VHH binders against EARP-interacting protein 1 (eipr-1). Designs and how they scored, part 12

Target 1, 362 residues: EARP-interacting protein 1 (eipr-1), of Caenorhabditis elegans (q9u1q0)
Amino acid sequence: MSECLMFGMDCEARCMTSMTADEENICFLVGTNNIKNDKNQVNKLFMDPEASRLMSKTFRHPAGEVRAIAAHPTKSTILATCTADFSSLGGTHSITIWNIEEDKRTLETVSRLPTEQVMSCLEWEPNSMKCAAMTPFRPEIQLLNMENGPEIVQNLKIPLENEEDEMFSATWSPHHDGNMLGVTGGRTAWCIDCRTDNEYLKIRDAHIHRTISMDFNPNLQHVIATCGDDGYVRIWDTRSTSSALTSLHPHAHWVWSVRFHPVHDQLLLTGGSDASVVLSCAQSVSSEQQIEFRDDEEEEEDDDLVEKLQDGQLERIDEHEDSVYACAWSSADPWTFASLSYDGRMIVSNVSRKHKYALMQL

## First folded at step 27 (VHH)

Design bb2 (from n4 with V29F S31K G33A)
Fold by OpenDDE, last read:
Structure bb2 (fold): chain B 362 residues (1-362), chain A 122 residues (1-122)
Amino acid sequence: as target 1 above (362 residues)
Amino acid sequence: EVQLLESGGGLVQPGGSLRLSCAASGFTFSKYAMSWVRQAPGKGPEWVSGISGSGGSTYYADSVKGRFTISRDNSKNTLYLQMNSLRAEDTAVYYCAKGSRDEFLKGYFDYRGQGTLVTVSS
């Protein structure tokens, strides 16, 4: 059984990100989304290596609800949030960059961009000062330059199939030098080239009802994963999208998040409204499968029957009691991941030794 | 500017009744579903009731079904919640929100009020 550490922040939360700038420590940032405006906070959760326990530092978020959170790619003291502030009669929304003052346990406003609509997605491109922001209420993605404060530099129009369709997610491709964005809305998934505004990929009806989230395979440029209301995770070849390469059914209800493992692209992490976190294997469509086929064609000799992991569920975490809205792999440890449920419960888990060993044998 | 302002909260005895109002401005009221959400002390937010833009469809949480009635007057840009047979467990801050139960579940209310306190106590 994989070791799980739990932390309850006693505040509703829906957004979480790994602190990518810290490659030495297992660290995550969580933003809370409580209806009481002044109760909201950002929590820095980190593993104490000596005590093997999860620690938390709490920072008041003075701008109300955290609807999305992003970590600065290179500075561990900088984060950005999408805010919904209802402290005044008229609610105000923003994208705000904060400096983490750890000694004072405060967030200091570095820069703020007021937004007309509330943003529910904020993704910082890992290798630049560019962010993508999305609101469910408009068929567009805003690209922002974050270098001197949030500044909108481009609006990407998303051609939703229906007027009633909503936007759900945006995510950067690790490929294409930071110029490719994955987008989900309605029942559709897109890949959009930000330089040309061209649709590189469109998968209509990727899921039966809503396509909620997507992610890019870190090793294969032509592979993406989608998840949705139907409880499925589908993996696609962007070169041919008439059908999915494979379909996994890890959840009995809505899948809110799907994340490829950053190195072992056989592994996919998902969280759903069934209060479950699932580690799935898609070995058959992974880079490891392709490498084995290439090597077997070149080298006749050693039939070492490496027991391949089978496609499907490897591990399930059922310790959540509410919908799991977010999951993330640790940037510091490839075998550690975190999940966040609505009730503010965070679970940090490790890939089981069994599965780790199986993967290392490949 | 979008504004939602709740009113009508107060102290009431168990078994009593109270009517909440929410005045809306800054958007086309009739085009949007509206909801009441509450948060009791020590508990998380709970969706209470929802009503379609036209008012033709109403929805209730099981906890309030048969006791609460949601309504709206689109000519006045006002949302109502008639609360009857109030119980101690109904004690909460009640919020008016722009959106349906679905928006609540997604966590994507774009606008909501500051809330009005309802206290049910003997």
Scores: ipSAE 0.720, ipTM 0.884, lowest interface PAE 0.8, mean pLDDT 93
Fold by OpenDDE, look of step 27:
Structure bb2 (fold): chain B 362 residues (1-362), chain A 122 residues (1-122)
Amino acid sequence: as target 1 above (362 residues)
Amino acid sequence: EVQLLESGGGLVQPGGSLRLSCAASGFTFSKYAMSWVRQAPGKGPEWVSGISGSGGSTYYADSVKGRFTISRDNSKNTLYLQMNSLRAEDTAVYYCAKGSRDEFLKGYFDYRGQGTLVTVSS
């Protein structure tokens, strides 16, 4: 059984990110999304390695609701949020960069970009000062330079299939030197080259109803995963998208998030509206499987019964009581992951020893 | 600028009725689904009711089904919530929001009002 640590926040929350700048400590940032504007916070959750306890530092977020949160890739004291402030009659929206004042338990505004509409996705490219921002209400992705404050440098038009379709997610590829963006909207997933604005990939009807999230395989440049309303996770080869390489059904309802393991691309983490977090295995379409096929053509000999992981569910976390909107792998420990449910419950979990061992034997 | 302004809240006895209104401006009202959401003291926000842009489709939470009626007048850019058979548990701040239940589930609305307080008490 995987060890799980739980922390309950006082406010509803939907967005979470791993603190990539801290490679030594397991740390996550959570933004709250409470309808009461003045109650919203950013929570820094971190594991105390000595006590094996989940600790929290809470910071007031004075700009209202946190709709998205992104950690600075190299500075542990810097974060950015997409904000919705409804303290005024019309409401105001922004992308804001904050400095974390740990001693004061406050966020200090470094810079702010007002936006016309609320942004619901903010993804910081890990190797640059670029961010991708997305609003459900416009068929476009905004690329931002964050070096001297949020500055829009490019608007990527997304050719949604229908006018009524909404945007759902944007995710940076770990490949292509920060120039490839995965995008989901309506029932479709795209990979877009930001340099040319060209569609590298288009998968129509990737899921029934909505395609909600996607992620890139960290090891295979031509492999992506999508999830959606139908409870499925589908893995695709970008070179041939007529059909999925494989389909997993980890959830009984909407899947809000899918994330490849950063190293072991056999593993996928998902969270869904069925209040569950699932660790799935897709060994058959992983980089490890491809290597084995190459090797097995040569060495027929040693039947060493290495219990190979099978495709499907490896682990399920059912301790959430509400929809899981976010999940993330730890940047500090590849065997640790976090999940966040709407009610503000965060769970930090570890991959079981059994499955670790199985993966290491591959 | 998009604006949503709720009105009609107040104190009412159990079993009583209220009609909430929301005046919308700054966008093409008829093109967008609208919702009522509420937040009771000590509880999280709850989606109450939704109506399509044309008004042809209406949706209700189970907790209010049969008691509440959502409607809209697109010529007046106004959203309504008729609340009948009010109960103590209906006590909450009611917000008008631009969007459907789906927008609520995705991370709340792009725009919402400041809310109007409804208190159901004997």
Scores: ipSAE 0.669, ipTM 0.858, lowest interface PAE 1.0, mean pLDDT 93
Fold by ESMFold2, fold request of step 28:
Structure bb2 (fold): chain B 362 residues (1-362), chain A 122 residues (1-122)
Amino acid sequence: as target 1 above (362 residues)
Amino acid sequence: EVQLLESGGGLVQPGGSLRLSCAASGFTFSKYAMSWVRQAPGKGPEWVSGISGSGGSTYYADSVKGRFTISRDNSKNTLYLQMNSLRAEDTAVYYCAKGSRDEFLKGYFDYRGQGTLVTVSS
């Protein structure tokens, strides 16, 4: 049985991030996309250390809908959002850096970059002031320097195969000193070196109609995971892209998010439109593999023996009632993760003790 | 380049009817869910109605159920809102809105038009 705690916001939401800068406390940020423009908010969700329960602080977001949210990598009082404000004709959009005003429960503008189009993706590189932003209307990634407010420093062109294809996601690689970005659009995943504006690698037709998200293995520099509208999660070696290393089928509907565990790369966290969150194991293609032992005449008579993990589903969270659009591992506790469904339900869960013990033996 | 052009607004008496149209271009119309959103003077926006890309599913806010009918003609790239039994509280600018996906999401859109004004008064 997975252990979980629930919180409901009674407001539509699609974006969530962990508080990267807070390594002491389990904490997540969620942004709303309420059509009532002045009713949008950012919720800071955290564990009460005294009572072991999930708490929330609500901060008014005065710039309309939150279309993307990113936490500052080193300052726990700073966050950025992509905003969509439709209170005036034609709408207005921005990338805005906010300071969290705990006492007033408000967000105060630090700096704002107006944008001509709604930005739907905002990814802060975890070790720098680099940020990637993306609009669904253009096959481009805008690279930003966030050091003195958001400043566009580069546009990366993405060579979509078909004019009608849309962009879905962007994710920074942990392996390339903040210089490689994973991007999904149409049925394709790309790994792109931002320094040279080069197409580093394509994985074509990774999913049947849409490759929705991807993530990089934190321990194996050439391994990525993709997910898509076919309910599959596929693991790829970027050096040999003609076929997947393995395929997992955790969902019965579109998979919106895939994330490797930040340490134990056999673990994959996914959320989908079947209203489920799945913790999967890809042991066979992970950095922590079983050591083969050929002498079967030895017996393991130790009652402390624990079964090794096998590929496939480990845990399933069915407590959501709407599409799960975002999943994240905690920055403070390696065994804690969160999931967000469109109806505003947040679930914070722990990897079960059974599976935790199996992993720690590796 | 996405374009949405609303038309058909105007002045009408309570109890009357209007039909709004929205001409869409710059995207594969039949692939995307569409919505009508309205904003009354001095009020925040209100989602009114939505329709799936195929037209097979329709959705309505409680305030307009039974009076308004959403429809689409994918061969003409046009979205419609038939508004019957109009009331003074229906006075608003009505916007056509495009979703970013095949599936309908209430109140979510990534583009809207400039709107057409509907005024209900005697």
Scores: ipSAE 0.137, ipTM 0.610, lowest interface PAE 5.6, mean pLDDT 85

Design bb2 (from n4 with V29F S31K G33A)
Fold by ESMFold2, last read:
Structure bb2 (fold): chain B 362 residues (1-362), chain A 122 residues (1-122)
Amino acid sequence: as target 1 above (362 residues)
Amino acid sequence: EVQLLESGGGLVQPGGSLRLSCAASGFTFSKYAMSWVRQAPGKGPEWVSGISGSGGSTYYADSVKGRFTISRDNSKNTLYLQMNSLRAEDTAVYYCAKGSRDEFLKGYFDYRGQGTLVTVSS
């Protein structure tokens, strides 16, 4: 039987990332939101390969709360956080690059960029030293060069429709050599080419009130997924944005995170305020489906046809007891994923064997 | 800019009552959850109470349940904390804190005021 592996922190947490530099070991990083500044930590959560157990190492985060976390793309000992320290009026906040000190169980500062406001999004482009940072309180994205410490090299203005709209997320596209960023704010999703000022492709009114997150299809450069406060996940072709290619309704409440599987783009991982994590299938709009229609020779295969997954919910994980704010696929094992709820519960799960084998035959 | 101005602190005897106020400006008050956070001398900060943007849901730390009441008046952009049955351990600087949009997340805030001192002493 396929069991979820759980780890509980004694503290609230909202941000999580996989260790992108570690392609051999299942590993995730979680940062805490402890009101007591000196009690904040980054937890390194990993699988013991011999015992199939979830293990943890705790590293002291000496700059207050972790409001966003990003792993260095090639060095598993380097990470960055958006820090928040409210011990003085106006706060002391930053984007900080840390070195993991395994023996001391602490994070040592490599470099720091002070920020005026708490930054709530930090996304390291996986093939470069570029990073995107964002606060929900300003309609802009800060582009950073992380090579010699965090350095602002560009500010992208986001044309929010209404003054009361807020920014929610940013995600790098895998298709444009690190030059395209997906951004959500208000009810809109944008695809922005970072090489140009004010040139945006947008999907207006993607969700009823809030378009909370988005992700790029790893195999189809013009296909994205969005999620929002209506409980829906919608799949879009950016070349024809008047209507969604398909809509899935995996949650009964706000959807905070949507992620395509890194290889099998039929598969979508979502987490929401209904305290559930859902693995959904969008076979009908996947790269595998489009290839089959173009390859007529495969239509006449034998009567023992490989059973393809159908659109809709495949698996649901109900072991969370609070809103799920972050979901991530493992960088080391494409069939492993993690989810984090605000109460500090982290769950590591696997795609079931039935669904894994169905996908591998495709 | 976001401003949070606490008032109503002072010296009070054990068993007494005090009402704190927080005047808020620079944001749409009714859309944000609000909290009270306190910090006793020589100790780290402690979350005390929270309230949703609409005021429909209220939350309390175990140490203050039944004694403290949080409320808000969205027409006046003001957050309140009614503190009854005060004890010596309630002595602290009390801070108003701006939380998440529309929902309450315990201990999660983006701005904190300068605070108002409450001293409970005989």
Scores: ipSAE 0.543, ipTM 0.830, lowest interface PAE 2.4, mean pLDDT 87
Fold by ESMFold2, fold request of step 28:
Structure bb2 (fold): chain B 362 residues (1-362), chain A 122 residues (1-122)
Amino acid sequence: as target 1 above (362 residues)
Amino acid sequence: EVQLLESGGGLVQPGGSLRLSCAASGFTFSKYAMSWVRQAPGKGPEWVSGISGSGGSTYYADSVKGRFTISRDNSKNTLYLQMNSLRAEDTAVYYCAKGSRDEFLKGYFDYRGQGTLVTVSS
């Protein structure tokens, strides 16, 4: 039984985030990337709690395309975008911090950092004013202090193996006090400690041609997930990288996004170019499985026999009609997630009751 | 540094033809989808046509289907647009645009050229 709500924009869109600072209301931000500068907008998509329906507010984005979007970690009225404006030769591009004016339906500039190239990734560390930005075309991550506007405070060089390799994503680790960044480029995933001399932990050849995205297990500091152009999602222990802990094959085409559930790390959310969204289970390598190895064997066996999820696909959402580029769990409801396809379709879905109850033991 | 240089524009009568060229440098041309985008005076830009990196797939806006043909020569790093049966509404600056790697994504690009003016008079 599929439980989803759909909203369609008449505009291409590729980036989405939850409103991290709003833990009370289910809410997502979506940015558009249309070459017509005046068509670009940020849509605030939210659930009407009484009507159980998806609603939207549209805010014009006056700086052209939204190539990346990041929510302020503690202020639900502040967001940042990577902007692209091609109306002049060489383009006018930036990282801009905006204030949301709800009543006027406008985005007001707080501060702006011009960039030479379109930045395609913007990741605000959830507990600080640190932000990471990158472009696919340079093997570098720009670390920003956002306290007084976007200011570059460090450049991390990424040792891409081939000059034709591109950078794909960056993701902050929830461990290490906001000092570790996961990065994908070429066919490799890196875990980089920003404090110490560009030290790198890496998963070489994680996917056949392209390692497109990654995420950190929220409960196991050495476990990551990667996804790529082979349709696979792989789970890795960064201390032993010669082979994956497990491999799942949820998609028939490139996987653009992989996200652990923020609490129940056996759950993985993925979206891909096969126009599908898959909720997968990796129970065998989860923190719940690791704890069970350490508990009384008789109690664990009883728990294993009752309502335990198994590795593999749990749910599939096939209601998209274009490549799914972004997936996100809600900041307000741990059982709600959203997905975005390039044609501007947003789908908000819930983990089914059966799987929710299995995870909660209810 | 990515560089895209359009040429071949000019004045043409309605019903006439022009062939636009775009010389590309600063990236591995064959790995990227390419597009033509146009902007009429006083209007916003409009996506016109696209082609996959290999040249195996081509795409057209409804307004130009059957009249325009996009092609590429990966050995010369050159993108082409053959424009036939030109109309006054085709008057615009035409831009070459570097699109997505390997796949075509309508309306998405990271760079555009300086453009070449096509004027279709009376």
Scores: ipSAE 0.365, ipTM 0.735, lowest interface PAE 3.8, mean pLDDT 86
Fold by ESMFold2, fold request of step 28:
Structure bb2 (fold): chain B 362 residues (1-362), chain A 122 residues (1-122)
Amino acid sequence: as target 1 above (362 residues)
Amino acid sequence: EVQLLESGGGLVQPGGSLRLSCAASGFTFSKYAMSWVRQAPGKGPEWVSGISGSGGSTYYADSVKGRFTISRDNSKNTLYLQMNSLRAEDTAVYYCAKGSRDEFLKGYFDYRGQGTLVTVSS
């Protein structure tokens, strides 16, 4: 069965992105965490549409480990990484923009910003040359202009309530012209207007100990999802943050990644330390719920009824054997997604036909 | 500022023992997994051993299993490596490494120390 396709790297890996600039081909980038600096690589994983087969190309990453990876929004030959090289005291770490050299199977430096600490988050705003970068060790987000190489243009201070708390993630909002950043740290999620020094709003105690990731609903500007170490995914209205709109419990362990489907916002993709990937439905709080009630004029009464989606788990992928740290929807095909576990296993999956047909309209 | 200071290295004969120490400061020691990493002359680094923040879980590379014991004293902010039955191939600089607060991940760390040299020769 071709429900999912697997690729195994001979090396640990923790970060993955889709090739944002390539909207015609299913393609993902994965960076490695090899302690042997010379052995680190970025793997380009892509689909051969003629054979429905997952293919890979390996490119040397000559600056050590890949601790974060971001695709250039309009150039499919350019990517950025947060690099870590521990061969010298204090390390040689950076945010580096690379060109993919197909012939040499290596990444060649375009520009580099040295950093004192390992940066663990790099998020390229999809409609501009703005990036957000972060280390878990400082309560700050560095905003970068990437136009002429990585250049820090602003530092956003994050008001963590506890000095022991760490920063976890940053995510750009699709609704605010590239000016709103979602940030998680400690037990809290923030939505921050990057044009000011203060937080736009915050959701305190979104999860028991750690609010690990978040994402913005692509169709409802006031709706976000969070995930954390309690195995829950919570959906919030940012206009009324005292309680969640709904809570889902897809995982038995920490949830590392939560992603709305880029079009059908009732779908949420999650991955966790229980080695599973879950596709969940939150129909009741989705944009499609409003349309369904308005257009409820006809029902089919025969054996060929299209099944309507219900809240809860739709699909579960248990083919990973290690913690799943990254999930991503494809930039080229709305029904394809990928997941990455630390042992270097990459899985590319499709939304099942049953659920795909329930979401389509003529 | 994170500081990791290794000590206890030296010259030892094959079959001998050494105990390495790593004094840690600049972070809440008990919250973080810790590792020992070594690098032999002219070779790439090798992960040796790891320990959870509480000390409840320990991990070893196959090459040292049964001979080396990792431990920590969270009241003294100190990581230890007891090395027994030493062999010539254990000759290396040994580094203390600070992991993150997420689950223990083999070979994944954000800081390492200056190292201490262990030479096994007779």
Scores: ipSAE 0.593, ipTM 0.850, lowest interface PAE 2.1, mean pLDDT 87

